# Ledger of designs, part 186: miniprotein binders against a2bj90

Target 1, 235 residues: a2bj90
Amino acid sequence: MSRSARRKTSALNTVLRVVEVFASIQGEGPFTGTYSVFVRLAGCNLRCPFCDTRYAWSLEAGKPLGVEELVEEIARYEPSLVVITGGEPLLQRHPLNSLVEGLESLGLRVQLETNGILPAPARDEQLWRVYHVVSPKDVPVRVPGAKLHPSWVDYARATGRAWFKFLVANEQHVREVAEYVAKLGIPRSRVYIMPLTPEKLDMKELLELHSRIASLAVKWRLNFSPRLHLLVQLP
Key: E = the ipSAE of ESMFold2; O = the ipSAE of OpenDDE; V2 = 0.75 times the mean of E and O plus 0.25 times the DockQ between their complexes.

## First folded at step 22 (miniprotein)

Design UB20 (at its last look DockQ between E and O 0.96; V2 from the best seeds 0.87)
Fold by ESMFold2, look of step 22:
Structure UB20 (fold): chain B 235 residues (1-235), chain A 84 residues (1-84)
Amino acid sequence: as target 1 above (235 residues)
Amino acid sequence: SEEIRKRAEEAIREAQELLKEVIERAKKTGDDELQWLARLAEIYLRAAQRAFQKGDYDKAEFYLDLALQIIEEAKEMLEELKRK
């Protein structure tokens, strides 16, 4: 490979296709309520029927941004947490590791959101050191092609930096999640159930669904994740 | 395309009819969980209808199937309460 070709490969490792960057609160999972900057990366390896971020499915939805420029933009928000989401962020794994390196050098906390199809970080990746919320889509919602890569369970056990979040509608779904996580050896302390909220629910419906799923979380001794940003009407 | 749309429309209409029956029966029982299942089925059936109207047939099918599963759960509970 020529020096010119190696430079082009290196330059690709420093460019991300980004749909949007914005400040809000983290509304889901273990970091709920944290003042955050969200970086939504383009591209997804799933087409979930219930996806609320369909505008990020295509890589063409993203604008190419240099990693160094992106780090500077994120830093200006002074976030307590940087949430890297998408689509599926691990489709852009190489430049994502560069972004993580830049953010970590500034002492910024990073959380990745992933559907878990691609493997967990290796020990020599910058992504090894950040937090991950893994949202498997094979149970209970049964999205085709959504098999959780087994390395995520090993990663969670080795590092304590991964949690598993499941969309559920009712107790039958919660039972399926409980059976699934038990079979995989995922401890309950790492499991969140979250309400499956279709578009255009009124506030009464949204609150009732939250209340019912939270009660199921207590009954089944699992963690509950709200969709807090929906309740407080933030992006 | 057009045939898929017609089948989805018919399936949603049939689910709406079934849901009306389940709501009525659940109300007569006074059981909180049954009445919640009926409201939950209604939430997802409305989501299916809304997706159908927007031409998003994959989303419509997903929420319709979910609504029908919840309706079946409610029917099973109704049968269990009847056997008491």
Scores: ipSAE 0.833, ipTM 0.923, lowest interface PAE 0.7, mean pLDDT 91
Fold by OpenDDE base, look of step 22:
Structure UB20 (fold): chain B 235 residues (1-235), chain A 84 residues (1-84)
Amino acid sequence: as target 1 above (235 residues)
Amino acid sequence: SEEIRKRAEEAIREAQELLKEVIERAKKTGDDELQWLARLAEIYLRAAQRAFQKGDYDKAEFYLDLALQIIEEAKEMLEELKRK
């Protein structure tokens, strides 16, 4: 490869399309309650009808930010966790690996949120070292074009750094999750069920829905993910 | 199209009528689980209505289908409770 081709490939690997950076509490999954900086990346490979972050679907909705600048911005918050989210972060896999390398060099813990459609990290990627919460969109709620990539099951088994978070409304959805994870050989200890909450739900209904789904999690021996940020009115 | 809008509006109205019947029957049984299913269906049907009003027909259809599934589950439960 010519020196010019290496410079063009290096420049493409150092810029992310970022929608927003903010500090909050992680409201969902295994890191619930953790003081976190959220990095919302632009672009998604899905169009989930229930998505609360539709403004992140287009790559053009993000600003181009250098990886070094973004690492410095994140570090100023002194986070207990860096959460990489967005539409689908793995659409920006190359510069995302550079971001992870920068953050890990500072001793920062990193957690990725992904829909699990794209392949899991390979052993030579910086992403191999971080935590992943995979949110499948094929069960029990079916989004067109959603299919869990099988490499996520292998990654979870090899590293112990992946969890699977499923949206559920009722006991039938919880049953479908239990059957699906059993069929794939995903350990129940790595499975979270989370209430499917529509926008602008009142606090009474939100609390009751959380209570009902949490009771189903206990009955079915699954982990429960709240939507803590909605309950405590944080971003 | 105006035709798609009209069909979606009719489907939401039909679901509202079905839900009303389920709520009225659920209140007579005193069954907590059945009453919860009725409230859950109402949550999602309201989400469908809000999406429809905003012209978000994909979101409206999604929440309507979910509400109808829960209404059907509640109807099945009502028929089981009558046999006991």
Scores: ipSAE 0.858, ipTM 0.941, lowest interface PAE 0.5, mean pLDDT 94
ESMFold2 (binder alone), look of step 22: mean pLDDT 84; pTM 0.803

Design UB21 (at its last fold request DockQ between E and O 0.94; V2 from the best seeds 0.87)
Fold by ESMFold2, look of step 22:
Structure UB21 (fold): chain B 235 residues (1-235), chain A 84 residues (1-84)
Amino acid sequence: as target 1 above (235 residues)
Amino acid sequence: SEEIRKRAEEAIREAQELLKEVIERAKKTGDDELQWLAKLAAIYLRAAERAFQKGDYDKAEFYLDLALQIIEEAKEMLEELKRK
């Protein structure tokens, strides 16, 4: 093949279906408060009733973007963190590894958000070296079809680059999370509980729920995750 | 579809009546946790009502079930407080 043709076909093999790219703050988990660029990938293997981003469920919701173009777009924001989210980003695993390679070559820090159904990164994947916030949906909210792949626990122990974040409403839910993580051997230092916040919650209710869940986090010696972007009204 | 809508509507109405009772009983106790459970159930029941009005019956069922779980938690706590 000519050099031009080889370059063209290689670039086309590194395409992601992308719903949106935007700057905001990371409002959840261990990097809360960080100036971030969010890359929302299309497609999801769950249909969570409480999902805030249902528009990303279908792969067809995404526009095809070349990885090189996407890296350049992201870099123009000068982010402190690149958050890969979705749907479920690992449904586009192969081109996602290419994106991670490009971002790391520019010294950009990457965090992936996943529901943990698909396996954790292998050692030879670019994704091995990024940070992961894993949000299992089988406890306590019990979404049909959800099941945490056991490799995420092994990955977290081996690398220290994964945390587990759970939506909770009350102490009964926190108790279920505590039992679940103990059974799986997930250390509590890697566990976050986060308020299950319905749509159209007024600010007083939002703050009260945050306060109650934060108090439970202290009581149960777990980390607390806010939904900070909701509190400060950012996307 | 219409049968699912009718079942959701009736279940929400029944949960609203249960919640009214729990709110009144919780207020009489003065117990902070019990009163919070009543408020929390109200939050999720309202979310179920909104989802129902939009025709999102999966979301409505999810929040309704959660609200009912919290109502039952509150009722159990009410029974525990009676024994003290």
Scores: ipSAE 0.863, ipTM 0.934, lowest interface PAE 0.6, mean pLDDT 92
Fold by OpenDDE base, look of step 23:
Structure UB21 (fold): chain B 235 residues (1-235), chain A 84 residues (1-84)
Amino acid sequence: as target 1 above (235 residues)
Amino acid sequence: SEEIRKRAEEAIREAQELLKEVIERAKKTGDDELQWLAKLAAIYLRAAERAFQKGDYDKAEFYLDLALQIIEEAKEMLEELKRK
């Protein structure tokens, strides 16, 4: 391979398609309440009917940003956590590893949000070192083409740096989650249930739905994830 | 297609009528859980209606199916309450 071809392949591993970068409070999962910079990556391998970030589904919805420039932009916010989200961040796995390396070199903590369809990080990836919140789309709500990759269960056991977050509407969904995680051997301490909230709920309905699902979390001995950003009206 | 739109509209109307019956019956029982299921079904049915109005039929179908599942759960609960 010519020196020019190696430079072009190295340049491809240093550019991300980014929809948005913003500071807010992490509203979901184990890091709820953390002051965070969100990096929303473009492109998704699913078309979930309930997705609230449909504008991120296309890779073309993102702007190309260099990893170095993006690290500098993130660092200016002085975040307590960097949240990599989007459609599916692992579609950009190679430049994402470079981003993680850059962020970790500054001592920044990183959390990935993923649908769990793509394989978990390997030990030689920079992504191996970060936190992961996996949101399966095969249980209890079934999205066509969604299947949790088995390597996420192994990753969770090996590292203790993965959690599983499930969208639920009622007790039947919570039961299905409990059965599913038991079958896979996922510890209940790593499982979060979160209310399936449609768009444009009023605050009263949103609070009541949170209360009902939180009560089910206690009953079924699972962790509860709020949608805190919706409750406090943040991005 | 216009046929898909028409079928979706009919299905939403049928779900609205089923929900109305459940709400009316739930009010008579005074059962908190049943009243919640009726509200929950209404939340998702309204989401289906909003999606339908926007021409998002995949989202409309998804929330309609969810609303119908909750309506059936509420009906089962109503039948259990009658046997007590």
Scores: ipSAE 0.857, ipTM 0.940, lowest interface PAE 0.5, mean pLDDT 94
ESMFold2 (binder alone), look of step 22: mean pLDDT 84; pTM 0.810
OpenDDE base, look of step 22: ipSAE 0.855; ipTM 0.940
ESMFold2, look of step 23: ipSAE 0.853; ipTM 0.929
ESMFold2 (binder alone), look of step 23: mean pLDDT 84; pTM 0.794
ESMFold2, fold request of step 24: ipSAE 0.842, 0.821, 0.822; ipTM 0.926, 0.918, 0.921
ESMFold2 (binder alone), fold request of step 24: mean pLDDT 84, 85, 84; pTM 0.810, 0.816, 0.809
OpenDDE base, fold request of step 24: ipSAE 0.848, 0.844, 0.844; ipTM 0.936, 0.934, 0.934

Design UB22 (at its last look DockQ between E and O 0.93; V2 from the best seeds 0.87)
Fold by ESMFold2, look of step 22:
Structure UB22 (fold): chain B 235 residues (1-235), chain A 83 residues (1-83)
Amino acid sequence: as target 1 above (235 residues)
Amino acid sequence: SEEIRKRAEEAIREAQELLKEVIERAKKTGDDELQWLAKLAEIYLRAAARAFQKGDYDKAEFYLDLALQIIEEAKEMLKELEE
């Protein structure tokens, strides 16, 4: 059997613990506005106080799905982008690489969302060829246990397929992000700042916060990420 | 746990009183940036209070600390503008 056929056979037995699969718009980061299918994987290695998706923290929140079945389900949506998120998807790294292989075989574009604690993909992983939005939680929000693995900066340089997204409330936070990315050697063109939006904001507050953070992005010459799905009331 | 809860409750109440003063002083200045800082502090303090009422003390502490940072920023700006 060929190496390719052997890998495909192995993927038939791989299972992911999945919280939800749904179609929506990618509301954040460099792919904002793209018709997407979201695959939310169970399990997280952080307990961010501001987390919007606490229901994905426990691995037990996920239901086991076979990778081949999941690929077929995703394909039926005819997505322009497949967003793999969670929890922290890299906690299920081995079956995740199998999922990526299946999606790639159908020509589907994949983007991973990660908190960056676990290492960036190695060259021999299927995840190597996937787009990544890395959201470090050690600055400015300082979540206990958070630390960006240094391999993500190397990966971004080697591949051009990683961007770094930071939650900010005000200009002091933006200054902290600017200092952090400069220290790590992350170019401004790879950096997004995004409004830290607590639950239950009315639309006026949500828009004003977006406006203020966007103005800071321009002032500091950083990219701005909206939370577009909140503005248009999509999941 | 109970000690942490009591400290958080008192801290939130104290921040709410301080914020009322900051909002009033900011309004008197007519300064847009200062009024925004006061509003932003109110947004996060409201989030802290909601989290506290639901027993989410980690979220409450996070947003309270953030609100207090912004209140301090607003107070510094008030001193400059009121002079």
Scores: ipSAE 0.848, ipTM 0.928, lowest interface PAE 0.7, mean pLDDT 92
Fold by OpenDDE base, look of step 22:
Structure UB22 (fold): chain B 235 residues (1-235), chain A 83 residues (1-83)
Amino acid sequence: as target 1 above (235 residues)
Amino acid sequence: SEEIRKRAEEAIREAQELLKEVIERAKKTGDDELQWLAKLAEIYLRAAARAFQKGDYDKAEFYLDLALQIIEEAKEMLKELEE
């Protein structure tokens, strides 16, 4: 490969398609309550009917940003955590590894949100070192084309840096989650259930739904993920 | 198509009628869990109707199917409480 071809391939590995960067509180999963910078990447391999971030589905919805520029932008917020989310962040795997390397060099903690369809990080990837919250879309709610890649279970066992977050509506959904994680050999301590909240839910109904799902989490001995940002009216 | 729209509108109306019956029966039992299932079905059926009004038929179908599943669960619970 010519020096020109290597420079073009290196330049492609240093640019991300980014929808938005903002500071807020992590509202979901094991890091709930953490002051975080959110990096929402563009592009998704799913079309979930219940998705609240449909504007991120197209790669063209994102602005191209250099990794160095994005690291500097994130660092200005002095975050306790960097949350990389979007449609599906792992669609931009190569420049995402470069972003993680830059953020870790500054001593910043990184958490990835993923739908778990794409393979888990390999040991030679910078992504191996970060935290992952995997949100399967095959159980209990079934999105066409969603299937958890088995390497996420192996990654969780090897590193202890993965959690699995499931959307649930009722006790039947919680039962299906419990059976699914038991079958895969995922420890309950790594499983979160979260309310399936439709858009424009009033605060009373939102709170009652949280209460009912939290009670089911206790009954089934699973962790509960709130939608804290919806409860406290943050982004 | 206008035909797909009409069928979806009819399905939402039928689900609303089924839910109305479940709500009325649930009030008579006084069972908290049953009343919650009826409320949960109402939440998702409203989401279906809102999606339909916006022309988001995938979202409308998703929340309609979920509402119908919860309505059937509530009917099974009603049967157990009325026996």
Scores: ipSAE 0.855, ipTM 0.941, lowest interface PAE 0.5, mean pLDDT 94
ESMFold2 (binder alone), look of step 22: mean pLDDT 85; pTM 0.813

Design UB23 (at its last look DockQ between E and O 0.94; V2 from the best seeds 0.87)
Fold by OpenDDE base, look of step 22:
Structure UB23 (fold): chain B 235 residues (1-235), chain A 83 residues (1-83)
Amino acid sequence: as target 1 above (235 residues)
Amino acid sequence: SEEIRKEAEEAIREAQELLKEVIERAKKTGDDELQWLAKLAEIYLRAAQRAFQKGDYDKAEFYLDLALQIIEEAKEMLKELEE
């Protein structure tokens, strides 16, 4: 390979399309309450009707940022966790591995949010070492074209660094989640159910919905994910 | 199209009428779970209506279908409580 081809391949692996970087509290999943820097990557392979971050669906909605510059920006916040989210972060897998390498070199913990459609990390990827919260979009709410890639179940079993977070509205949805995870052999200890909240929900209704879904989580012996950021009015 | 808009508007109106009946019947039973299902259906139906008003028909359809599913669950529960 010519020096020019290596420079072009190196340049493609060092730039991310980033929508936003901000500090907040992780509001969802196993790391709820953690002071976190959120890196929202641009581009998604889904068009979920209930998506709160539709502005991140296009790759063009993101600005190109160098991995080194982004690592320095993140480090200035002194985060307890770096949360990589977006549309679908794994659409930018190559530069994302370089970002993870940079963040881990600083001793920063990293958690990825993914829809689980793309393959789980391989053992030779830097992404293998980080935490993953997989949010399937095939059960109980069915988004067209969504299917959990089976490698996420294998990754979860091999590493213990994956959790599965499901959007639910009622007990029927919780039942479908319980059946789905049982069929896939996902341990209940790795499963979170989270309220499906529409935009501009009243705080009283939001709290009641959280209470009802939390009660169902206890009944069905599943973990509960709040949407804590909505409850405490943080980003 | 204007036709798709009218069909969606009619479907939301029909769901509102069904929900109104469920809410009225749910109040008579005094059952907390049934009253919650009626309220949950109302939450999602309002989301459908807001999406429709914004011209987001995919979101409107999604929340309408979800509201209708919960309305049917509430109607099944009503039958069990009225027997």
Scores: ipSAE 0.858, ipTM 0.942, lowest interface PAE 0.5, mean pLDDT 94
Fold by ESMFold2, look of step 22:
Structure UB23 (fold): chain B 235 residues (1-235), chain A 83 residues (1-83)
Amino acid sequence: as target 1 above (235 residues)
Amino acid sequence: SEEIRKEAEEAIREAQELLKEVIERAKKTGDDELQWLAKLAEIYLRAAQRAFQKGDYDKAEFYLDLALQIIEEAKEMLKELEE
């Protein structure tokens, strides 16, 4: 590559397209309840009908931010966890690895949220060392083109730093998840089922749905994930 | 398009009619799980209707299909309980 091309590539690797940065609690998965800073990256390789963050689908929705300035902004919150989400954060993989390096240098714990279509981190990536919650969109919700990359199962086994989270409505969905994870060799201890919550549920309906899905998690010996931020009305 | 909108509108109305029957029959059984399925179908059908009214036909179709699957599950349980 020319010197000019190398300079352009380097600048791109130090910039992320960011939709929003905000403090809240992690409401889902294994770190539920943790005081967190969320970094929502722009761009997604899916167009899920049920998506509640459609404003992050386009890469153009993100503002370009330098990795160093983003690390400084995040650090000012003094978070217990940094949650990188989006869209699909792995679409910005190279500068994302730079962000992770900066956050790790400050001793900050990082969790990535991904739909799992792109491959799991390689051993030489900074992303190898962080936690991942993988939300496949091919079962039970069947989004076209959403195929879990098989490397995520290998990554979870090798590192113990990945979990798999599925949106479910009822027992039929839970059965489909159970069959899917068994076929892929994903141990139940790494699997979370979470209520599929449409907009505008009142609190009674929200709690009832949580209760019913939690009961199914016990019945099927799967982990339960709330959507705690909805219950406590945080972003 | 207008054709897709009309088809979605008709499908939602048909689902609403089916749901009314299912709710009524489920209540007569006194079965908790069946009554929950009926309520769950109502939740998702309401989400489909809201999405339809906003012109979000992909979301409307998603929640409508889900509601219909739950209605069919409830109908199968009704057959077993009523025989």
Scores: ipSAE 0.840, ipTM 0.928, lowest interface PAE 0.7, mean pLDDT 91
ESMFold2 (binder alone), look of step 22: mean pLDDT 85; pTM 0.819

Design UB24 (at its last look DockQ between E and O 0.95; V2 from the best seeds 0.88)
Fold by ESMFold2, look of step 22:
Structure UB24 (fold): chain B 235 residues (1-235), chain A 84 residues (1-84)
Amino acid sequence: as target 1 above (235 residues)
Amino acid sequence: SEEIRKRAEEAIREAQELLKEVIERAKKTGDDELQWLAKLAEIYLRAAARAFQKGDFDKAEFYLDLALQIIEEAKEMLEELKRK
């Protein structure tokens, strides 16, 4: 009870700004298809033109929730995976580490989604032990200010717990991604390309785009990420 | 902002005219990759136009630039096919 009691006492003093908590299927990246609980944290350090979660950009969009309260809510869903997303979750790094501690103490598997601008976890952070899907926005989509922090490559090499996911439209973009990851020393097995899908695509167009990007993934020997939740109409 | 809106509106219209030509020429070639590029440009140009109508000019500019890059790629392929 000691560790659980210490976690409970510590977590009462830690608050996260949370936009939403909901159950769905992880639709992207290496854990595609997994029954998940999503925790969307408020605040973002980017204003990507293509962002489909603009309602999470402002820190003030989130409600303050205590970490213990949040852990209990998440646990009630009995998730196979807890996905921490946002905005940019690392903007709330300190209380996020407390949340991760609470979730791991219950044996829950955690994945973080990040744009990679802020540094990778240090060895003494609870975030060191979770899975990370890093989505750089400087290549090929060229969002201003979106420089990938180099520590993510070192972290991926040291831990094997990071993957890199890139939005692409066509083969020119895939070539740019291939050059970028080769320069950084990121192995192909850790790289995903995912279709850049604007709003209001009909299902036929959505499927065609998926098919074309998947074919490019095979051609370039990269992993393919769908946007499965769009295909099956889940949040 | 009215000046910026007018420039964006004209740029989208110009891209739409270029795209009409590319679509017609791509269809006549029967080339699958070229027809896909034309369709892809249409997808992103439609996204740009929709964003413009909503006043989301950053999104409109992003998708317009992307559509124009793809249109240029398609035009280059059309020229290569003519040289055969």
Scores: ipSAE 0.860, ipTM 0.934, lowest interface PAE 0.6, mean pLDDT 92
Fold by OpenDDE base, look of step 23:
Structure UB24 (fold): chain B 235 residues (1-235), chain A 84 residues (1-84)
Amino acid sequence: as target 1 above (235 residues)
Amino acid sequence: SEEIRKRAEEAIREAQELLKEVIERAKKTGDDELQWLAKLAEIYLRAAARAFQKGDFDKAEFYLDLALQIIEEAKEMLEELKRK
């Protein structure tokens, strides 16, 4: 391969398709309440009917941004956490490793949001060092083509840097989550249940749904994830 | 197709009728959990109807199926409360 071909392949690993970059409070999972910069990557390998970010499904919905430029943009916000989300961030795995390397070099903490279909990070990836919130789409709600990759369970055991977040509507869904995580040998301390909220709920309905699911979390000895950003009307 | 749209509209109407019956029965029991299930079914059925109106049939089907499951759970609970 010519020196020109190696430079072109290195340049391809330095560009991300980004939908949006914004500062807010992390509303979900183990980092709830953290001042965060959100990087929403374009492209998804699923078409979840309940997805709140359908505009991110196409790779073409994202603008190409250089990793270095994106690191500088993120750093200007002085975030307590960088949250990489989108459709499915791991579809852009190679430039995403470069982004993580850049952010970690500045001492920034990174959390990835993933659907868990693609393999967990390997030990030689920069992604191995960051936090992961895995949101399976095969239990209790079943999205066609969704299957949790087994390597996420191994990654969680090896590193302690993964959590599993499940959308639930009722006690039957919570039961299914409890059975599923028990079967996989996922510790309950790494499991979050989150209310399945449709769009355009009023605040009263949203609060009551949160209360009901939180009570089920206590009953079933699971962690509760709010949708705090919806409750406090932040992005 | 227009036929798929018509069938989805009919299914939403049928679910609305089932939900109405469950709400009326739930009000008579005074049971908080049953009243919540009826309200939860209403939330998801409204989401289905909104999705349908927007032509998002995958979302409409998803929330309709979820609403119907909760309606069935509420019906089972109603039958258990009658036997006590």
Scores: ipSAE 0.853, ipTM 0.937, lowest interface PAE 0.5, mean pLDDT 93
ESMFold2 (binder alone), look of step 22: mean pLDDT 83; pTM 0.787
OpenDDE base, look of step 22: ipSAE 0.850; ipTM 0.937
ESMFold2, look of step 23: ipSAE 0.858; ipTM 0.933
ESMFold2 (binder alone), look of step 23: mean pLDDT 83; pTM 0.792

